# Designs tried in a protein design chat: VHH binders against Putative asparagine synthetase [glutamine-hydrolyzing] 2. Part 24

Target 1, 228 residues: Putative asparagine synthetase [glutamine-hydrolyzing] 2, of Methanocaldococcus jannaschii (q58456r2to229)
Amino acid sequence: CGINGIIRFGKEVIKEEINKMNKAIKHRGPDDEGIFIYNFKNYSIGLGHVRLAILDLSEKGHQPMGYNVDEDKIIYRDDELDRADIIIVYNGEIYNYLELKEKFNLETETGTDTEVILKLYNKLGFDCVKEFNGMWAFCIFDKKKGLIFCSRDRLGVKPFYYYWDGNEFIFSSELKGILAVKEINKKENINKDAVELYFALGFIPSPYSIYKNTFKLEARQNLIFDLD
Short names: E, the ipSAE of ESMFold2; O, the ipSAE of OpenDDE; V2, 0.75 times the mean of E and O plus 0.25 times the DockQ between their complexes.

## First folded at step 17 (VHH; framework vhh_7b18_3)

Design k46 (from k27 with E105S; at its last look DockQ between E and O 0.79; V2 from the best seeds 0.00; counts 0 for: pae E 2.4 > 2)
Fold by OpenDDE, look of step 17:
Structure k46 (fold): chain B 228 residues (1-228), chain A 118 residues (1-118)
Amino acid sequence: as target 1 above (228 residues)
Amino acid sequence: QVQLVETGGGLVQPGGSLRLSCAASGFTFSDYAMGWARQVPGKGLEWVSYIISDSETYYQDSVKGRFTISRDNAKSTVYLQMNSLKPEDTAVYYCAKDAWYFEFSDYWGQGTQVTVSS
């Protein structure tokens, strides 16, 4: 699986951008794709997901996944995500999702850990990640609160790259996803410090990437954007 | 589409020299950094040298002082001058575009074999 997204101020995100990102990382999940676009007064959001169907190809595993809080309903279809209050793109596995369901008395309809993430976030907010055992990288759009919430697991198992220049936030499971919509790889955008680190250490340590304004979300880290 | 063609490899004795060339096409060469990577049989790819500009070059510690990377933007070509070659330099050498995060197969050529042996 792979996740993609764009949060942009002052310019709308178009579906084609997210489609390009999904295509760029299609190898991570060739079985299914999803796209969500939301345009608001001062910001625009696009979320994308590519899925590797290991167990089933049911719609219950489709992402982005939405949660309508008032109706207590999970939304599977892209064309219905406008009804959702909370939308997530998620790559990973929450090992204790069934235990969490019981612990917090969550009613679920899909049987997925994704649903548990959505509902637990609704209940606990950002602290929901403290309850998770597993591997994950995800981005949640809380439409009601006007928030973006990104998170990476404690060991940094699932990848999460992002670009941020103060006006545009672009994220992907791979740098290739970001490159699909942003020319970050030209020589003037090379992070020379990162290059030096690579040749010194044999790898580029987090949070750095080889490109300027482009980072790896560190293990255990969360990113929160107030969109208002 | 990006195309990279490596040449200049061969068999040399320890202490010998080779000069590798990589002809690039399919992109605006001068806009991108270039590099050389090598792969020893049974091992993974490793960056050997990287060039942004003439004044911005980088080298693996094992090749510092022996290898020199350069580029000719007019010819869309990147070079690797390899001096004082050692047996441990034996590998397939690949020219690479900025592909730190990709499978190298996406942005490398066919490679050129360098064998250092007495």
Scores: ipSAE 0.811, ipTM 0.924, lowest interface PAE 0.6, mean pLDDT 93
Fold by ESMFold2, look of step 17:
Structure k46 (fold): chain B 228 residues (1-228), chain A 118 residues (1-118)
Amino acid sequence: as target 1 above (228 residues)
Amino acid sequence: QVQLVETGGGLVQPGGSLRLSCAASGFTFSDYAMGWARQVPGKGLEWVSYIISDSETYYQDSVKGRFTISRDNAKSTVYLQMNSLKPEDTAVYYCAKDAWYFEFSDYWGQGTQVTVSS
């Protein structure tokens, strides 16, 4: 599976941008894709997802996935996501999700680990990741709190790349997803210090990356945006 | 639509010279950094040289002083002048449009073989 997203201030996100990002990483999930767009006065958000579907459960595993807290209802259709309070795009596997369902008395309807992430986030906030045993990269948009919560598993198995320049945050499972909507690889955007370090050392050491304003979310890292 | 075509490889004795050329099309050549990578038998791909502008060139230590990267923006061409060649320089050499990651495979040429042996 693969995830994509754009968060902007002062400029809308349009569906075609997320379509381009999903297309760029379609090899990760050729069977299904989803898109969520939310344009608000102070910020705009687009989320995208591509996945391999298993036929008898394909509808219930669709992402982006939403949770309407007041109705206690999971939403997994793109045209209904505007009713969700919390929305996730997620690539991974939470091995202990059945144990967590039991431990926290979670009422579930989809049978997915994705739903468990959503409901545990609602219950525990950012601390939900302390409970997870697995591999993950995800982005949660929490509409009521006005925040974005991104996280990557402790071993860094699932990829998460992002671009951030103070005006927009663009993320993808692969750099090709970001390149579909932002020309991060023109010569003026090359981080020359990183190039010099690569040729001196054979790799680019942290905190540097090859493109200006472009990074990978490191293992065990979380990233939180306050949208208000 | 992006096309990169390497030429100039071949068989050469140790101490010899070759000049590789990479003809580029399908993009605004002058907007992008260009590079040469090589696939050495039994090893993975490694970056050899990189050029952002005429005054901003970079080389791995093993080729410094022997290889020179250059570009001609009017001809949309990148060159690699390889002097004092050694057997360890034997590889398939690939031209790349600013492709630091292997997922950018559509930004790589087909490669040209360089063989340095007696």
Scores: ipSAE 0.429, ipTM 0.797, lowest interface PAE 2.4, mean pLDDT 87
ESMFold2 (binder alone), look of step 17: mean pLDDT 83; pTM 0.849

Design k47 (from k27 with I52L; at its last look DockQ between E and O 0.68; V2 from the best seeds 0.00; counts 0 for: pae E 5.8 > 2)
Fold by OpenDDE, look of step 17:
Structure k47 (fold): chain B 228 residues (1-228), chain A 118 residues (1-118)
Amino acid sequence: as target 1 above (228 residues)
Amino acid sequence: QVQLVETGGGLVQPGGSLRLSCAASGFTFSDYAMGWARQVPGKGLEWVSYILSDSETYYQDSVKGRFTISRDNAKSTVYLQMNSLKPEDTAVYYCAKDAWYFEFEDYWGQGTQVTVSS
């Protein structure tokens, strides 16, 4: 699986951008893909997901996944995500999702750990990640609160790259997803410090990437954006 | 479509020299960093050298002082001058565009074999 997203101020995100990102990382999930676009006042959001079918492909695993809090319903279809209050794109596995369901008395309709993430976030907010055991990278759009919440697991197992220049936030499971919509790989945008680190260490350590304004979300880290 | 064609490899004795060339096409060469990577049989690919400009070059420690990377933007070509070659330099050498995020095979040429042996 792979996740993609764009949060932009002052310019709308179009579906084609997310399509390009999904296409770029299609190898991570060739079996299914989803797109969510939302425009609101001075910010626009696009979320994308590509899915690898390990088990039988069903709509219950489709992402982005939405949660309508008032109706207590999960939204599966992209064209209905406008009804959701909370939307997530998620790559990973929460090992203890069933235990969490019981612990917090969550009613679920899909049986997925994704749903548990959504509902637990609704209940606990950002602290929900403290309850998770597993590997994950996800981005949650809280429509009601006007928040973006990104998280990576404690060991950094699932990848999460992001670009941020003060006006545009672009994230992907791979750098190539970001590059699909943002030309960040030209010489002028090379992070020379990162290059030096690579040749010194044999790898580029987090949070750095090879490109300026482009980072790896560190293990156990969260990103929170107040959009309002 | 990005194309990279490596040449200049061969068999040399220890202490010998080779000069690798990579002809690039399919993109604006001058806008991107270039580099050389190598793969020893049974091992993974490793970056050997990287060049942004003539004054901005980077090298793996094992080749510093022996290898020199350069580029000719007019010819869309990147070079690797390899001096004082050692047996441990034996590998297939690949030219690479600035593609740190891709699998190596996606943006590399066919490679050129460098063999250092007495």
Scores: ipSAE 0.765, ipTM 0.912, lowest interface PAE 0.6, mean pLDDT 93
Fold by ESMFold2, look of step 17:
Structure k47 (fold): chain B 228 residues (1-228), chain A 118 residues (1-118)
Amino acid sequence: as target 1 above (228 residues)
Amino acid sequence: QVQLVETGGGLVQPGGSLRLSCAASGFTFSDYAMGWARQVPGKGLEWVSYILSDSETYYQDSVKGRFTISRDNAKSTVYLQMNSLKPEDTAVYYCAKDAWYFEFEDYWGQGTQVTVSS
């Protein structure tokens, strides 16, 4: 599976941009794809997902996946996601999701670990990741709280790259996804300090990145945007 | 659409020289940094040399003074002049279009073998 997204604070997100990102990483998920667009007064969000349907081919595994808290309903059709309070794009596998379902007495309808992430986020907030045993990279849009919550597993198994320049946040499972909508690798965007450090040390130490404003979310790292 | 074709590899004795060439197409060459990376047997990929679009150059310590990277924007070609070759320089050498993170296979050539042995 692969995830993509754009968060902007002064310009709308166009569905075709997310479509280009999904196409760029389609090899990660050839079986299914999804897009969510939300253009609001102060911010705009696009989320994209490509799915490799290993465990089920049903529509219930489709992403982006939404949760309507008041109705206690999972939403997995792109044209219905406007009714969701919490929306996720997720690449990974939560090995203990059935144990978590029992531990927290979760009533579930899709049979997916994705649903368990959504419902535990609703119950525990950001601390939900402390319960997970697995590999993950995800982005949650919490519409009512007005925030974006991104997370990567403790070992960094699933990739998460992002671009951030103060005006837009663009993320993808692969840098190719970001490159589909942002030219991060032209000469003006090369961070010469990072290049110099690599050739002096043999690696690029955190927090440096070879491309200006472009980063890999580190293992165990969470990233939170307050959209308001 | 990006194509990178390496040439100039081969078998050479220690102390010898080789000149690698990489012909590039499918992009505006002058807008991008270029580099040479190598896959040493039993080790991962590593950057050997890197040249920015303004021709500023960088080298791994083990090749400084022996290797010279250059580019010809009119021919869309990047070169690696390798002098005073050592057995530890034995590797497959890849030309790369600004592919710093090594996971961008579409930004890499197919590689050319350099073998330094008696």
Scores: ipSAE 0.137, ipTM 0.629, lowest interface PAE 5.8, mean pLDDT 86
ESMFold2 (binder alone), look of step 17: mean pLDDT 82; pTM 0.845

Design k48 (from k27 with E103D; at its last look DockQ between E and O 0.67; V2 from the best seeds 0.00; counts 0 for: pae O 7.3 > 2, grease 24.8 > 24.2)
Fold by OpenDDE, look of step 17:
Structure k48 (fold): chain B 228 residues (1-228), chain A 118 residues (1-118)
Amino acid sequence: as target 1 above (228 residues)
Amino acid sequence: QVQLVETGGGLVQPGGSLRLSCAASGFTFSDYAMGWARQVPGKGLEWVSYIISDSETYYQDSVKGRFTISRDNAKSTVYLQMNSLKPEDTAVYYCAKDAWYFDFEDYWGQGTQVTVSS
């Protein structure tokens, strides 16, 4: 699986951008894909997901996944995500999702750990990640609160790259996803310090990437954006 | 479509020299950094050298002082001068466009074999 997204101020995100990102990382999930676009007053959001079918494909595993809090319903279809209050793109596995369901008395309709993430976030907010055991990278859009919440697991097992220049936030499971919509790889945008680190260490340590304004979300880290 | 064609590989004795060339096409060459990577059979790919500009070159420690990377933007070509070659330099050498943390195959050539043996 792979996740993609764009949060942009002052310019709308179009579906084609997310399509390009999904295509770029299609190898991570060739079996299914989803797109969500949301335009608000001064910001626009696009979320994308590509899915690898380990088990049988069903609509229950489709992402982005939405949660309508008032109706207590999960939304599977991209064209209905406008009805959701909380939307997530998620790559990973929460090992203890069933235990969490019981612990917090969550009613679920899909049986997925994704649903548990959504509902637990609704209940606990950002602290929900403290309850998770597993590997994950995800981005949650809380429409009601006007928030973006990104998280990576404690060991950094699932990848999460992001670009941020003060006006545009672009994230992907791979740099290739970001490159699909942003030319961040021109020589003037090379992070020379990162290059030096690579040749010194044999790798680029987090949070750095080879490109300016482009980072790897560190293990156990969260990103929170107040969009209002 | 990005195309990279490596040449200049071959068999040399220890202490010998080779000069690799990579002809690039399908993109604005001067806008991107270039590099050379190598792969020993059974091992992973490793960056050997990287060039942004003439004054901005980077090398793996194992090749410092022996290898020199350069580029000719007018010819859309990147070079790797390899001196004082050692048996441990034996590998397939790939020219690479600036590509990191994703499938390099889209940005690499077919490679050229370098064999250092007595």
Scores: ipSAE 0.763, ipTM 0.909, lowest interface PAE 0.6, mean pLDDT 93
Fold by ESMFold2, look of step 17:
Structure k48 (fold): chain B 228 residues (1-228), chain A 118 residues (1-118)
Amino acid sequence: as target 1 above (228 residues)
Amino acid sequence: QVQLVETGGGLVQPGGSLRLSCAASGFTFSDYAMGWARQVPGKGLEWVSYIISDSETYYQDSVKGRFTISRDNAKSTVYLQMNSLKPEDTAVYYCAKDAWYFDFEDYWGQGTQVTVSS
């Protein structure tokens, strides 16, 4: 599976941009893809997902996945996501999701670990990740709270790359996804310190990145954007 | 589509010289850094040299003083002058359009064989 997204402050996100990102990483998820667009007065959001249907071959595993809190309903069809309060794109496996379902008395519809993430985020907020045993990279858009919550598993098994220049946040499971909508690799964007370190050490050490404004979310790291 | 075509490889005796050329098309050449990497038999791919501008060049320690990278933006071409060649320089040499992530096949040439042997 693969995830993509764009968060912009002051300029709209169009569906074709997310389409390009999904196509660039389609090898990660050839079986299914989805897109969500939300353009609001102070910010705009696009989320994309490509899926390899390993555990759930039904449409109920489709992402982006949404949760309408008041109705207690999961939404997994792109044209119905406007009804959701909380929306996720997620790549991973939460090994203990059945235990968490019991522990927190969750009523579930889809049989997916994705739904368990959504409902535990609603219940526990950012602390939901403390309960997870697994591998993950995800982005949650919480529409009512006006925030974006991104997270990566404790071992960094699932990839999460992002670009941030103060005006837009672009993320993808692979740099190819970012390159589909932003030319991060022009020579003016090369971090010369990183090049020097590579030729001296044989690798680029953390926290350096080869491209300016372009980073890998580290293992155990979370990112939170307050959209208000 | 990005296209990179390496030429100038071949068989040479130790101590000899070769000049590799890489003709580039399908992108605005002057906007991008360029590099040379090599695949040594039985080893992974390694960066040999990298050029951002005429005054911003980088070399791995094992080739410093022997190899010189240069570029001609008017001809969309990057060069690697290889002097004082050693048997351990034997490899397939690839030209790259700023391909720090080696899984970007579109940003690599097809390679040219350099063999340094008596």
Scores: ipSAE 0.528, ipTM 0.845, lowest interface PAE 1.7, mean pLDDT 89
ESMFold2 (binder alone), look of step 17: mean pLDDT 82; pTM 0.837
ESMFold2, look of step 18: ipSAE 0.460; ipTM 0.810
ESMFold2 (binder alone), look of step 18: mean pLDDT 82; pTM 0.840
OpenDDE, look of step 18: ipSAE 0.016; ipTM 0.332

## First folded at step 18 (VHH; framework vhh_7b18_3)

Design k49 (from k48 with F104Y; at its last look DockQ between E and O 0.02; V2 from the best seeds 0.00; counts 0 for: pae O 9.8 > 2, grease 24.5 > 24.2, placed apart)
Fold by OpenDDE, look of step 18:
Structure k49 (fold): chain B 228 residues (1-228), chain A 118 residues (1-118)
Amino acid sequence: as target 1 above (228 residues)
Amino acid sequence: QVQLVETGGGLVQPGGSLRLSCAASGFTFSDYAMGWARQVPGKGLEWVSYIISDSETYYQDSVKGRFTISRDNAKSTVYLQMNSLKPEDTAVYYCAKDAWYFDYEDYWGQGTQVTVSS
């Protein structure tokens, strides 16, 4: 699976941008794709997901996944996500999701850990990640609160790259997802420090990436954007 | 596409040994660093060992001197030799792919259960 997204101020996000991002990381999930676009006053949001359907081939595993709190319903279809209060794109596995369901007395309809994340976020807010055992990278759009909540697991197992320039936040499971919509002069924007680290360590440690203004979300780190 | 299959787990007595294997496919194995992580029930994941090359290996302090990570690029397999096992080593062990080629990726397998008990 792979996740993509754009949060932009002052310019609308179009479906084609998210589509480009999804295509760029299609190899992570060739079985299904989802796109959500939301335009609101001064900000625009696009979320994308590519799915690798190994166990569950049903629509219940489709992402972005929405949750309508008032109706206590999960929304599966992209064209119905406008009805959702909380929307998530998620890559990972919450190992204890069944235990959490019991612990917090959650009623679920999909049987997915994704649903547990949504409902537990609704219940506990940002503290929901403290309950999670597993590997994850996700982005939650809380429509009612006007918030973006991104999270990466404690070890940074699932990748989460992001670009931020003060006006737009672009994230993806891979750098190529970001580069699909953000033009970067690769030569001029090489992070020399990151390159040095790569040669020294064999990898680029978080939060750095190979390009300037592009980062990896650190392990155990959360990003919260107040959109209002 | 990427597939990691862990094997070799089981039940052993304290002081015993196990050898875990991770068969990898769906990528050019030799181009990627590999690692092992473990998870105790009810607790978070923790890294155990990491291998870039035969000359570049890393270990968690708790396993240093007892565990040895290695790889066979011809077989696309990473190994974890676990000696002098302790009850504290009981966990599900996962194989991990880690690499960067203008793109950083992490993948995990299904895991294999290791239980150390008298």
Scores: ipSAE 0.007, ipTM 0.245, lowest interface PAE 9.8, mean pLDDT 88
Fold by ESMFold2, look of step 18:
Structure k49 (fold): chain B 228 residues (1-228), chain A 118 residues (1-118)
Amino acid sequence: as target 1 above (228 residues)
Amino acid sequence: QVQLVETGGGLVQPGGSLRLSCAASGFTFSDYAMGWARQVPGKGLEWVSYIISDSETYYQDSVKGRFTISRDNAKSTVYLQMNSLKPEDTAVYYCAKDAWYFDYEDYWGQGTQVTVSS
C-alpha cells in the first residue's frame, strides 16, 4: 500500500495532481486506488491511496476511508467522502486492533484495522498512537477541528517522505510520489554540503538530505498542522 | 520524454584520453544538476563526477586531476574529459540527470563503454 497527499494554502488542489502521485507509486498497490479532494477558502487538501489486496478486492478496505461521527458510519467510496468528518490514508498493520476493539468497546462494520484507527482517533485524539502495536504511516484530516495529523510507527517500518516550504505540504510513501507534482530535484534545491560529504565519505550521513525542504518523517514522529 | 544519449566511448591505450558527451532532451536542461557514474566490471555502480554549475563540480578521489566535467546549457550537453586513462577506468559510463535517484530510469542514459587496454 501507498499514501499520497497535498495540503496547500492559497491555491486549490486538483484531482489530476493526486492522480499523478498515485500513478507514480502504483507498484505499491496495483489492486485499488482512491482520491479525496477538499478545497476550502483558507486551505485545500488532496489525499491519495493505492492498495494491495491480499485475498480479494473488498470495497470495505478502500481508502481514503472516512468516518461520520454523528451517524457512526464508515465511508469507503470516493464520491461519498464529503459526508465524512474524519478522513484517513494509511499504510500499515495494527497487530492489536482486535484487542483495541474490545478494550474500547468499538462497534465496527468493515473488519479493518483502518476503521479502528479512525474510531480511536475520535475517542483519544493524538494519544491514539500510544495504544497501537504495529507498523504504520498515516495522515488524518479532521475536518471539524481543522487539522492534519500525520504519524509514523515507533520503529519507522512504513515510509513517509514530505516536502514543506511554508506554503504547501506534500507527502508520499516514496520520494517519486512527490516528484510527480513538485520539482524538488532542481539544481537550486541540491544541498551542496550533502554532495561534499558523499564524495568525501561515500554516503550522506544522517542529519543531511540531498534536497532542501524535503525530509523523511523519522521513526516515532508525529506532525500536526492547524489549518485554521 | 526525458532522453539522455552518451557518446564518445571506445578502446584507448593507457595514458590516453577520451571525451564523453551526453545529449539531453525532454526537460529544461539548465535547471538540473548532471552527473557521470560508471559500472566497473565485477563491481557495483559508482559515482565519478557531478556538476551543478561551471564552478560547482565534484569528483571521486581516484579521478581528481585526470577527469573534468563540464556542461553547455545552450546545447543541453554534459561532458566528461578523461585524461591519463588507466586500465582501472575501464567501465560502462552513464550520464544522469540529478544523479541521486537510481530507480527512476528516465534519469539515466543507456551507457557508453570505455576500455583502457594495450
Scores: ipSAE 0.452, ipTM 0.813, lowest interface PAE 1.9, mean pLDDT 88
ESMFold2 (binder alone), look of step 18: mean pLDDT 82; pTM 0.838

Design k50 (from k48 with F102Y; at its last look DockQ between E and O 0.73; V2 from the best seeds 0.00; counts 0 for: pae E 2.8 > 2, SAP .68 > .668)
Fold by ESMFold2, look of step 18:
Structure k50 (fold): chain B 228 residues (1-228), chain A 118 residues (1-118)
Amino acid sequence: as target 1 above (228 residues)
Amino acid sequence: QVQLVETGGGLVQPGGSLRLSCAASGFTFSDYAMGWARQVPGKGLEWVSYIISDSETYYQDSVKGRFTISRDNAKSTVYLQMNSLKPEDTAVYYCAKDAWYYDFEDYWGQGTQVTVSS
């Protein structure tokens, strides 16, 4: 699976941009894709997902996936996501999701670990990741709290790249996804210190990156945006 | 759309010289850094040299003082002058449009063989 997203201030996010990002990483998820767009007064959000299924492909595993808290309903169709309070794009596997379902008495309707993430985020907030045993990269948009919560598993198994310049946040499972909508690789964006370090050391050490404003979310890191 | 075409490879004796050229098209050449990488038989792909501008050039230690990278933005061409060639320089040499992240395979040329043999 693969995830994509754009969070932008002052300019709308267009469905075509997310579609370009999904196409750029389609090899990660050839079986299904989804798009969510939310353009609001102060910010705009686009989320994208491509899905690979090796078992029975159910519509109920479709992403972006939403949760309407008051109705206690999961939303897994793109054209219905406006009713959701919390929306996720997620790549991973939460090995203990059935144990968590029992531990927290979760009523579930999709049979997916994705739903368990959404409901535990609703119950525990950012601390939900402390309960997870697994591999993950995800982005949650919490509409009512006005925030974006991104997270990567403790071993960094699932990839998460992002671009941030103070005006827009663009993320993808692969740099190809970001490049579909942002030219991060022009020569003025080359970090010369990173180039020098590569030729001296044979690699670019953390926390340096080759492109300005472009980063990999590190293992066990979380990233939170307050949209207000 | 992007095309990178390497020329100038061949068979050379140790101590000899070759000049590699890479003609670029399908993008605004002056906007991008360019580089040369090589595939040594039995080893992985490694960066040899990188150029942002004529005053911003970089080289791996094993070629410093022997190789010179340059570019001509008017001709959309990047060059690698290779002097004092050694058998260890034997490789397929690839021209690259910025390609620091290897999963952008479309940003690489087809390669030119350089063989240094006595």
Scores: ipSAE 0.552, ipTM 0.854, lowest interface PAE 1.5, mean pLDDT 89
Fold by OpenDDE, look of step 20:
Structure k50 (fold): chain B 228 residues (1-228), chain A 118 residues (1-118)
Amino acid sequence: as target 1 above (228 residues)
Amino acid sequence: QVQLVETGGGLVQPGGSLRLSCAASGFTFSDYAMGWARQVPGKGLEWVSYIISDSETYYQDSVKGRFTISRDNAKSTVYLQMNSLKPEDTAVYYCAKDAWYYDFEDYWGQGTQVTVSS
């Protein structure tokens, strides 16, 4: 699986952008893809997901996944995600999702760990990740609160790259996803410090990437954007 | 489509010299950093040298003082002058565009074999 997204101020995100991102990382999940676009008065959001369906090929595994809190319903279809209060794109596995369901008395309809993430976030907020045992990278759009919540697992097993320049937040499971919509690889955008680090260490350490304004989300780290 | 064509490889004795060239096309050459990577059989690809501009060059420690990277933007070509070659320099050398994250086949040339042996 792979996740993509764009949060932009002042310019609308279009479906084609997310399509390009999904295409760029399609090898991570050739079985299915989803797109969510949301335009608000001061910001625009696009979320994308490519899926590798190993066990469940049903629509219940489709992402982005939405949660309508008032109706306590999970939304699977892209064209119905406008009804959702919380939307997630998620790559990973929460090993203890069944235990969490019991611990927090969550009622579930899909049987997926994704649903457990959504509902537990609704219940606990950002602290939900403290309960998770597993590997994950995800982005949650909380429409009601007007915020973006991104998280990466404690060991950094699932990748999460992002670009941020103060006006535009672009994230992807791979740098290639970001590059699909942002030309970050021109020489003027090379992070010289990162280059030096690479030649010194043999790798670029987190949170840095080879490009300016482009980072790896560190293990156990969360990103929160207040969109209002 | 990005194309990178490496030339200049060959068989040399230890202490010998080679000059690799990479002709690039399919993109605005001057807008991107270029580099050379090498791969030893059974090992991973590693960057050997990287050039942003004439005053901004980077080298792996193992080749510092021996290798010199340069570029000619007018010719869309990047060079690697390799002096004082050692057997451990034996590898396939690839010219690379700035993108380190792309699949090898997409943004690397076919490579040129460099063999240093007595």
Scores: ipSAE 0.805, ipTM 0.920, lowest interface PAE 0.6, mean pLDDT 93
ESMFold2 (binder alone), look of step 18: mean pLDDT 81; pTM 0.840
OpenDDE, look of step 18: ipSAE 0.018; ipTM 0.381
ESMFold2, look of step 20: ipSAE 0.339; ipTM 0.766
ESMFold2 (binder alone), look of step 20: mean pLDDT 82; pTM 0.840

